# Miniprotein binders against q8gw64: the designs that were tried, part 36

Target 1, 233 residues: q8gw64
Amino acid sequence: SSSSQSLSFSSNSFSSQPESELLQALPSSKPKSPPLQLPWLIVGLGNPGKKYQGTRHNVGFEMVDALADAEGISMNTVNFKALFGKGVIGNIPIMLAKPQTFMNLSGESVGQIVSFYKIPLKQVLVVYDDLDLPFGKLRLLPKGGHGGHNGMRSIIDRLKGSRDFPRLRIGIGRPPGKMDTANFVLRQFNRQEQEELDHTFQTGLEAIRILLLEGFNKSATFVNTRKSMEQLS
Below, E stands for the ipSAE of ESMFold2; O stands for the ipSAE of OpenDDE; V2 stands for 0.75 times the mean of E and O plus 0.25 times the DockQ between their complexes.

## First folded at step 23 (miniprotein)

Design J89 (at its last look DockQ between E and O 0.28; V2 from the best seeds 0.62)
Fold by OpenDDE base, look of step 23:
Structure J89 (fold): chain B 233 residues (1-233), chain A 81 residues (1-81)
Amino acid sequence: as target 1 above (233 residues)
Amino acid sequence: GSEVKIVITFTIPDEDQPEMLRDIKQAFADENVDIKSLTPETDKDGTVTMTFEITAPSQEAFWEALDRIYQLLEDLEKRRS
């Protein structure tokens, strides 16, 4: 018994109500075209391979993994030069992506995903490490430059110089003393730094939920007004 | 999994709409995923906003369906280029 699923076209039969009553012409607010409902893309930035695991420059990957775990999303699909997880938060389809390119080629992966899924840049959240933020501090911004970050540069360049996508910045702080920045971002977190980041990730995932369900302004208020743990000690 | 009901919106040229609707209908004829086309809206620029309500038995089945719709859209775009 082949159950033919019928695409039901609901033809709304306009019942011709009779002309007579002076229905005050409610200004025919042309039905606003329904808002575009498309998937969100959440991209964590990092480098692939065991040598980069737990490094400062991979904190964007860790944030995406923490979100995947919290939402029960399996990061097991390989496509568009990324590891993917696909899921739903509330009624919003989401893609979690970890580009498996080198950091400076992250834009190649992100550009392919955005192109295939037709994702509006306002629905591309990039999560990445930031030297100009204190350790463990989150900051959500609606737009901006790359700040010297090679992954963000690659994304902006691939998106034709567009900067009008949201970003969640995770503070890793500045190098101590005279340490080179490239060597600093490739250092692993110590246990105490990791424990602080776990709390950062819990704040970050809630900020992402608020962003999806309640919009950018509420999420930005939630993230950007939080005191760092360092200001409570 | 739990049933998933999600609305997805695509913007395509008006001339592509009949083909896209046929391709979706053919692709999902025997699938456990219900796809309802809502009334399309035509924009001033000759683009049509198609809205689909997708009902799937799981999130996985929803994403498989959605990926297939995006593939059909890509294939349609490639046939016109």
Scores: ipSAE 0.767, ipTM 0.909, lowest interface PAE 0.6, mean pLDDT 88
Fold by ESMFold2, look of step 23:
Structure J89 (fold): chain B 233 residues (1-233), chain A 81 residues (1-81)
Amino acid sequence: as target 1 above (233 residues)
Amino acid sequence: GSEVKIVITFTIPDEDQPEMLRDIKQAFADENVDIKSLTPETDKDGTVTMTFEITAPSQEAFWEALDRIYQLLEDLEKRRS
């Protein structure tokens, strides 16, 4: 009742040759295989602990919390080194994770979840703070590097250097004057900034819903062409 | 209502299909998840992809069953290692 012929689920599942062959059939041609009916993972990045609550570096945590609240998903379970929740949006199973490692070790959590649930990387959305976007601006990208963000570096390293997963970047702006970048991301948002972020999170919720239900291109069109709240101030 | 209708897939080695299919069906049954259809497809790399169309009484029942199935898949990986 056992065989050693075909040994590894995980490597075969994530590096399936049919999917790789279809990705090579560009430009503009549609993939020939049906969409995978597998769960999505949505990861918000931040640092655990009360000291870091409300900081700019934790805005990914806040975005995922807003999504969990809007969808009625509990984030009280601890698993995979994360505060972890599971639910359904439309007919699509989703998992929400807030890694409780420190930021630079986020890949340990994400890697465990991806491995256990066999999640295709294109269905792993990572949400994080971005110094290179104006405050309140959102940008959805289908892949890319870490941009100097230690949490993204940790995730890419843990996924064996793969950069082929979507990200939702939340603009936090640049530090004022001579303020050190590390100190800037650890500062708390003030009341006005938090009010602006509520609008940003509302847009982010809609972008994620469109991503899951209608696909990446429609979500990217929706979110990447909107004016940031900073442009309105 | 609270009922959830999901299409979900699992991929396993072809030689393990009888045992795994039985165990997956049991995981769904234990949570009162109804299997509306099952489409197995043997892939070119010696694996079978099983696509289930299911109806669960709640999202909690669905995820309870699904977590058991992923645990079964992990256990299979360990037995084969």
Scores: ipSAE 0.698, ipTM 0.884, lowest interface PAE 1.1, mean pLDDT 83
ESMFold2 (binder alone), look of step 23: mean pLDDT 79; pTM 0.728

Design J90 (at its last look DockQ between E and O 0.35; V2 from the best seeds 0.63)
Fold by OpenDDE base, look of step 23:
Formats: C-alpha cells, structure tokens, sequence
Structure J90 (fold): chain B 233 residues (1-233), chain A 81 residues (1-81)
C-alpha cells in the first residue's frame, strides 16, 4: 500500500511590483539663450599718412585692406578716430577698422568702437605686425600680452588691462644686425617682401573667414599649422 | 544689393525695454527696414536680452538701421547716468 504523498506546491504569487520607471524627466533643456549675435570688429594696426604706407608697422592696415577688397567692403566711413568699412560675411555683420590715431593711441579708437557697438572682446580681432614671428608667418592667438607692440599696449590699457581678445599676428621678423627697432618697423617692404606678403594676406583672409564662420579653433588650426614660405625652402 | 536678414542681440536693463521698443518702432515706422522683435530673455540680474531680426534691402540699409539702433541705445544709457 504505497502512500503517494501529494506534495502541494504552493504557488507563491510573485506580486510583480510595477517598476515605476521613474521617467527621469530629461531636464527640459532650457532653450539655450540664443547666442549673442553682435557685430565682429576686425582692427588693423598702423599709422595714418602716406609716409607709413607699405611699412612693416602698417602690415595690419594692409591685411584689413586686402580683406575689404576681397569682400567688396568700402573703407570710406570715418568715425571713432578710425576709417571703417561695414559689411556682412555670410550672415555675420563685420566692421573693418583702421585707427587713424598714432599707433600708441590705437586703444582710444578701439575702446570707443567696442563701447558704442557693445562688442564682446572675443569678437574683437586685432591684426598687427610682430617682430617675434618670422617674415610672412601668421599666428592666431585667443589672448596674450602686447609683446612690446605700442598699438597692442594701447588697446590692452584702454580695455582696462584685458588680454582676452583674439589677435592675428603677422611676422615681420627682427631687425637685421644693429638696426634700431623703431627704424626697422618704419621701413617699407621691398618688392619681393611685398609679393610674399600678398600670399600671407590671402592666407590671413581665409583665416578670418574661417574664424567668423567656423570659429576660433578651426581658424587657429588652419593658420598655426601652415609652414612659412621660408620653412619650405 | 541683395536682401539682408540678420538677427542681432542687445542687452539692456529690464526697466529700459519698453522705452527702447517704443523708440525702435518710432524710428523705423516709415523705413524700408523691417525690425521684428523675437522673444526677449530676462536674466537673474535684471537685464534683458533683446533679440531683433532685421530685414533690409541691402547691406548699407542694414548698417544704417543697426547704427541707428546703437545710437538709440547710447542715448537711453545717457538719460540714466
């Protein structure tokens, strides 16, 4: 008489607690405040007057003139102690400025423009001659000191010591031998130097377009990775 | 020239916004330049980011309009100082 013990399997009802998926409300991405859309200021540094045309210290003016010509911008407006051209590259309003002050007073002009147009310093590009760069060499920097350059000193001083504006440096090299720096920067380029600078200006112009349309990092990569013509010979 | 459509942003005190809007509307009422206000943003510090879409028949007309807006802003700032 084999007593089959019926093992009653008690079905434990697993109450599936609904995992309340806490839908972590994706933090409602606050609509990013529309990016501040303000004009750009591109300043070339130089001295006014015929005696300073084509001089090393005026290469910043020549770069701005090359940009004005390439973009069809007329440099005919006089205001804030500068000669201006106003235009648009893509959908970006730009001001090209050549301060008509002496180089050491360039900050007076730039400071007035920046104040009137409320331009953020990140949108103030200063183009100037640099003794510490090889001839024809471009370098784009997001910030820095004046490097002994009187125009850059004047701008930094007028901007209350701020150094946080982009600069396009154009190499003019150092004075040969025992030549005084002040006399060197006031020498005109020879024809061969001018022909090399025309290629520098085309590269600088494209670098400015990239800066405006694609931002600083792309422009800095474009400029700062190029070998100078002298490094290819 | 070709038609220009540019968005421009201004930052002003919140209390100046109504006057600035009035002055812009009055200045451009009869001009061939369309100035459309976009939704302003007020920050925590009591400043307003005003945003305008400017539509102008040329780059020259755009810059004339923009210069006039900056002059109105400067004049408004001078009245408060």
Amino acid sequence: as target 1 above (233 residues)
Amino acid sequence: GSEVKIVITFTIPDEDQPEMLRDIKQAFADENVDIKELTPETDKDGTVTMTFKITAPSQEAFWEALDRIYQLLEDLEKRRS
Scores: ipSAE 0.736, ipTM 0.892, lowest interface PAE 0.6, mean pLDDT 87
Fold by ESMFold2, look of step 23:
Structure J90 (fold): chain B 233 residues (1-233), chain A 81 residues (1-81)
Amino acid sequence: as target 1 above (233 residues)
Amino acid sequence: GSEVKIVITFTIPDEDQPEMLRDIKQAFADENVDIKELTPETDKDGTVTMTFKITAPSQEAFWEALDRIYQLLEDLEKRRS
């Protein structure tokens, strides 16, 4: 038995703040206790190495790289089995991670970061490729299963089966014909697809900023809208 | 970089609060981070939750202080095991 001490930035069960921000006209008359202020972790999933660069399975790495570039965050530090960066968006501390395990061991990296910084799971955003969404489409979900994605399975398993963390899913489409999905996710995006992903990543950056500054519900409304950016030819 | 204003929370055991508070203040001071407000909240489980409102000269200074503080918290946990 160890001390019951908490060495973490943990959130209490008062995460209703995003929903109350949907009220339009008047400030709430209800008194509120001070919210816990804890860092966010944003994880992009992929496989390390040049041979996997540009593959569909690495689009999570690309999204986090786009965010790091936009925010001026260096991803040069290796820590927690990840390329790891730290910064601030507005007044919110954030950490960015690209696990450098292989995809199916991503949970080892994420688990170490969550444990050290005592991050509440609701402030762990995982960004990854999704076969069930059309190419370039984004979806933000507050929780869920792994959907057959080995990186998500690894994270859920390492978090002792917990599924209560948000995910930003990036649509990669489905393979044509009878092509095996495992082979499809390891295929490279072509140059046209990479150019179209630039628009997807800009939408993802905005969704993440809204998530951090205005809450999950506003970000989900923005991201899950049918009016997402048009594809380029 | 530019100045940042952050609200950040740490949870520590009640019995370690005097030592940890001193060390946290020193970590902020070493990076020229100014503490504007400190609010402790004691819990029945023998812990205190300390919320700091700070102004740091840059995000880099903030994270240098914060990583030192997390290491102090980790070291405290290891001493108690």
Scores: ipSAE 0.708, ipTM 0.891, lowest interface PAE 1.0, mean pLDDT 84
ESMFold2 (binder alone), look of step 23: mean pLDDT 80; pTM 0.741

Design J91 (at its last fold request DockQ between E and O 0.26; V2 from the best seeds 0.61)
Fold by OpenDDE base, look of step 23:
Structure J91 (fold): chain B 233 residues (1-233), chain A 81 residues (1-81)
Amino acid sequence: as target 1 above (233 residues)
Amino acid sequence: GSEVKIVITFKIPDEDQPEMLRDIKQAFADENVDIKSLTPETDKDGTVTMTFRITAPSQEAFWEALDRIYQLLEDLEKRRS
């Protein structure tokens, strides 16, 4: 008489605790505060008056004039010791400024504009002549010293020693032979130099458009990777 | 010119916000320029970020409006100094 002991398998009801998926509420990305949208200031450096027109030290004025012409911006407003043009590139309000102070006082004008319009220094582009760059060569930098340039010195000094503003440097090269630097920068361009600079200005205005619409890094890549005409010959 | 629609952002003391909004509303009541204030954002330091949408019939009208806003801001700053 084989007593078959029926092993009663007690079905342990695994209570499937619902895994409450803690929906980690994706941290509601606080809507990033809308980026500060303020005008840009593009400053060309030079000296006022017919005597300084077309001189190496005024190439910053010529670049601003070339940009004004290309964008249909009238340089007819006088304020803050500068000649201004006001316009819009895309949806970005821009001010073009030519300080009508002597070069060494450019900081007085620029400082007044920056103060009134509350312009962040990252939105102040200064365009100026540079002896340390080959003729017609552009260089866009996010910051730097004055490099001996009196207008840039004046701006840095007026901005309490701040160097953290972008600059478009236009190469004018070094003085030939034993020529004094002050006399060299006050020489007019010859016709051939002016024709080369017209191509420089077309590259420069496109670099400014890229800076405004696509940002500094794209513009710096566009400008700083271009060979000068002298490096293609 | 063509119509322009531009967003401008100012930082001012939080205490200046009501006056700035009033002064803008009064200054542009009869103007062909539409200025809409967006929701202001208050910073931890008591600064408010004001955002305006300016709609103007031209770039010139936009800049005239913007220059007037900057003048109102300067006048407000001078009254507190």
Scores: ipSAE 0.791, ipTM 0.920, lowest interface PAE 0.6, mean pLDDT 88
Fold by ESMFold2, look of step 24:
Structure J91 (fold): chain B 233 residues (1-233), chain A 81 residues (1-81)
Amino acid sequence: as target 1 above (233 residues)
Amino acid sequence: GSEVKIVITFKIPDEDQPEMLRDIKQAFADENVDIKSLTPETDKDGTVTMTFRITAPSQEAFWEALDRIYQLLEDLEKRRS
């Protein structure tokens, strides 16, 4: 017996965004799937220790800390080789993790969490610094490679080569002059950059809330078409 | 308020369903989590997908119960291996 109404189909329209900055989804002939009834994992990447605090490479840690603070989630528990917290946003169970391995071993932590909680990879969001985006720019993508980022490489390797998990990329810009990339990511943000990042983090928090409560496409539209502070100056 | 209403799903081997369902219900009951509905669905791969609609008195109570349930599932997997 029929117990449901037929649903109207929806489709994405072409936008003014360059093709490389926005993923175009094919229209679906089915009703959108209901939200998954499984927990989300949100991972912020960085290196542990006071030495790395405030570095560009640790901006993923800072984004997750901002989320934890906004949602009242304690990150004091050490488990799965991570500083680890658990909470609920709306009706969605979430886990927050900051792997306390070094960056290139982040997959050891993420893999343990995913295995224990049976988390579908589409519900694993990884937040990290990105050299290919302007400072303070955010980009939400549903999948992809590691882009030369050692933490992302570690995660992909541990997940048996799977690239099918969302990422929130936080633009840190490119090294100036002849500076090596490795040295650049370990430099501290200056005071003005940290103040601008606070705005970036608030936008990231909203993007994550939309992702959890309304789905990937709405979050990607919100964050990928939003101008950074750098673009507004 | 502090109450949370959550829908959560577990996959359980069909032959272990009576034991696991009992233990899952107990984990929720121990934390005063109210089960509003339970929908089992037998899958073709020999498992049952069990969807719980629950009301927990707090997110802490929910996560305490949920962690116990995931540990029970992990222990079951180890016994079967």
Scores: ipSAE 0.708, ipTM 0.891, lowest interface PAE 1.1, mean pLDDT 84
ESMFold2, look of step 23: ipSAE 0.612; ipTM 0.858
ESMFold2 (binder alone), look of step 23: mean pLDDT 81; pTM 0.754
ESMFold2 (binder alone), look of step 24: mean pLDDT 78; pTM 0.714
OpenDDE base, look of step 24: ipSAE 0.778; ipTM 0.915
ESMFold2, fold request of step 25: ipSAE 0.670, 0.039, 0.633; ipTM 0.881, 0.499, 0.864
ESMFold2 (binder alone), fold request of step 25: mean pLDDT 82, 82, 82; pTM 0.775, 0.775, 0.770
OpenDDE base, fold request of step 25: ipSAE 0.770, 0.776, 0.776; ipTM 0.912, 0.914, 0.913

Design J92 (at its last look DockQ between E and O 0.18; V2 from the best seeds 0.00; counts 0 for: pae E 2.8 > 1.5, pTM E .741 < .8, placed apart)
Fold by ESMFold2, look of step 23:
Structure J92 (fold): chain B 233 residues (1-233), chain A 81 residues (1-81)
Amino acid sequence: as target 1 above (233 residues)
Amino acid sequence: GSEVKIVITFKIPDEDQPEMLRDIKQAFADENVDIKELKPETDKDGTVTMTFRITAPSQEAFWEALDRIYQLLEDLEKRRS
């Protein structure tokens, strides 16, 4: 007889442990029924090639690179049309991907990874540049549209229109004057902006760690209500 | 090494479940990954959920075993197509 071939991993669990006690790998001979540790995919969006390095449109690549560096994950493998790395944060297996398609074909890479590893969409975090947020501001959302972002459009289209995957949006501000938005996202960050982004990336790393270890709501509270560095100075 | 908990969910006919479990255990064993606990559950719709608590000698061994397991699941889907 024909069988349904829908294979999936379970969705996120809610943590019951204090935040500080989840920062380490948790060896135990006693099971204690800990929170479920499922594989995650974290995708940073951008365009490949030296021409696009440092552009606003590639800030998702930079966020994932910062995460990879912080967690000691090598991004030296090319697979699934992406620079691809695998590791563990706490006790949670993660995969990091920087699609090496062009931005508007990012869904081809993400779709292949999701299909092969049977990743539930709620455990696919996409990190990308956002024109509607102030520079350096982060926003974590559980779902949504593409907002005109061609990489997000590609991913949503490839997932048959599904919008049920979280996104970490990195504010790049609006273009000055009458500059076209397409030209603005392809401009390089200057040195001052890069220095400010280092703080943004550290906040993003913590938000991602909280997301994986403590759950979406705690991460969203941490990152979405946080004042920008400019507001605190 | 640290203990890791992995949950694998799939739908297969009852007659294939012993073979799949054996192949998964072999994938871990071939990479010297120790299985500390295994909890299989079958839901009413035939979905099998296997929870593994494991200790791997390295992250590389863990991911090598896990990649083989994902390939086994892909191969199972292919046989059902």
Scores: ipSAE 0.336, ipTM 0.717, lowest interface PAE 2.8, mean pLDDT 80
Fold by OpenDDE base, look of step 23:
Structure J92 (fold): chain B 233 residues (1-233), chain A 81 residues (1-81)
Amino acid sequence: as target 1 above (233 residues)
Amino acid sequence: GSEVKIVITFKIPDEDQPEMLRDIKQAFADENVDIKELKPETDKDGTVTMTFRITAPSQEAFWEALDRIYQLLEDLEKRRS
């Protein structure tokens, strides 16, 4: 007659710990301060005067003129040692500038414009000729050195050594043979070179529109991924 | 020209905000530019960021007003130095 010991299972009441409200209040995203909206400055580099028109060293002026023409902006204001055009692309106010200083003094003009209009350096696009790029090749960079370019050196020096402004580089290639660089950059484009540059200017113009309206990364992708005409032939 | 819609930001010292706000409003009014002031923001260093939503009858009217405002800002800085 085996005595069945009834094991009384004591029901331990698991106290349901209240699921503490790990509603961590998503940090109330402080309404992001409206982005600083200031004018853009687009500077083409070159030398003033008829003898420098259509020269390799003035391709930055030609790019700014092509942009002015396409946007209906008159380059008729003279101030800060520059020719200016003022306009709006979409909802972005822009200033186009061609410094009327010699190339090596371009920083004097650009520094005055930046100081007067309080332009942040991220909104100063400099367009200039580059010997280290193939002819007609565009390259957009967020920053960098002067690369031996006297206009870019002058701008960096006047901007207290700052290099943190965007630049659109237009390839002019290296001097052929034993030609001196100073003489090469002062040669006019031939007709075939000018016709290729017209396509470069249309691409550059669209790159500037993308930069203003869609930002640097989209514009840099658009410009820097394009093959040069020479790489398509 | 055609109507343009722009947002613009000015940075000034807090102490100059009342005067500069009046001068900004006058410069835009003189050019028939409609403006809506957004809530100003004051930085820790006593700099006020003023932001305006602008509707101008032309690009020219916008730039004429804006050039006057930047001249007033330069003249204000020169009086402090």
Scores: ipSAE 0.802, ipTM 0.928, lowest interface PAE 0.6, mean pLDDT 89
ESMFold2 (binder alone), look of step 23: mean pLDDT 78; pTM 0.710

Design J93 (at its last look DockQ between E and O 0.39; V2 from the best seeds 0.00; counts 0 for: pTM O .776 < .8)
Fold by ESMFold2, look of step 23:
Structure J93 (fold): chain B 233 residues (1-233), chain A 81 residues (1-81)
Amino acid sequence: as target 1 above (233 residues)
Amino acid sequence: GSEVKIVITFTIPDEDQPEMLRDIKQAFADENVDIKQLTPETDKDGTVTMTFQIEAPSQEAFWEALDRIYQLLEDLEKRRS
């Protein structure tokens, strides 16, 4: 038994809000809980079928295919309305998806995957074509709207309006002359553009590896401060 | 094949933890995945967060086990409605 007094009523002003202080002290004091370690999902957007192969709107499919090839991940499994692949980059579990819905229904696929694997939205990276960036420019952003992109609209709607997931935007430029944006995104890249995109994809691969292994801020610094091939010529 | 070392977390209702933990361990064992450490934590909302440090003989073995585990979790959710 102890002879010291553990509590003095007449001088103890620290008990004015004991319930609030106890709650704050318990969550903040000596946490031994490991951080949550959950898989990543990387989604490339596009339209399925031979008709749409090589179109600007399918550049997200091409970026994910480049990643799958570089990491030796097979994209031959069909599940969750997607061509789907699974692997490990470093020590990080990763899933790759190319929704095989039409673009405007991409959220059905993404939503099923996120629900089944319990993926936090901050670990859902969506890769897609962006009319507001110069051709071949990459931008990594932690959140945002859909910018008129029907695939992004579908994903945001399926995620109950949440916009809090990262995106890797691939610049395709804007249409020339009087061509509307819908027709422009469905036109194919020419050979010179595809050669330039190979460099863009290599930068994108590196940005994704940095994202997974070193975190968002380092990846965003890497990709968002790089010059495009157009800026170098 | 290349061995992989993974840290992975699952969240399970406390009342289902004993049976689900047994099934998770079996899913790893069936694929020769070694559990090096298991760290459970009971959260304020009455759930258990379990973090596994594992070594798998390949990424394919890891994902085979992991898909089985996520199917078990999905089945549990459907059974609870």
Scores: ipSAE 0.721, ipTM 0.893, lowest interface PAE 1.0, mean pLDDT 84
Fold by OpenDDE base, look of step 23:
Structure J93 (fold): chain B 233 residues (1-233), chain A 81 residues (1-81)
Amino acid sequence: as target 1 above (233 residues)
Amino acid sequence: GSEVKIVITFTIPDEDQPEMLRDIKQAFADENVDIKQLTPETDKDGTVTMTFQIEAPSQEAFWEALDRIYQLLEDLEKRRS
């Protein structure tokens, strides 16, 4: 009589621990507070009045006018000894300024604007003519001296010797032959020079947009790596 | 124009904040511009930074509001000097 011992397999009830779905709380994307904005000041350098219109020394005014036109900004406000346009580019408040002082007094205007609007010097872009750059060539720099430019000297002096503001230099080249520099910068562009500068202004506009929206390094790369038209011929 | 929403920062001494806030509220009470104060920040040197969000129906209305705030700040600085 073979006693078959029935091995009672005790069914261990595997308590399925509920997988607590770690609802990884998706990091509540706190609506990123809109980025802090401070006004930018973009200053074109030149002399006021019809006599100086279209002159080499006024190419900074022409660049600001081209920017104003491209952004739909009216240059109709007169304050701080400047003609102003106020606008917004990509949610960045911008002031376009043409100091209506003589070039050598541009710092008086710029210093008043910077003081009133509390503008950080890193957000003061000065656009001006440069004899040391080939015609139509742009150069963006984070800082520097005045290079003999009277408007830039006036601004640096009014800013207590500070040189730590960005500048967009527009090449006008050196005077031909024995021509005096003061007479050279007060010559109007010819039609061919103006047509070349219109392309320079379009590049300058894009450089300013990149500066505002993407920062200095990207804009400086964009501007400073471009070959001048003279290097493509 | 398109609606404009910009966050602007002003450095204002802590002692002047109550006056500046009053002057802003009074200046903009009847305007179509919404000015919200954000949480003030104090730096390591004790400088208080006031941050405002400006909501305006246009770029023009935004700049008019901003100019008025900077004028109030200049007037406050002149009264303190």
Scores: ipSAE 0.653, ipTM 0.838, lowest interface PAE 0.7, mean pLDDT 85
ESMFold2 (binder alone), look of step 23: mean pLDDT 79; pTM 0.731

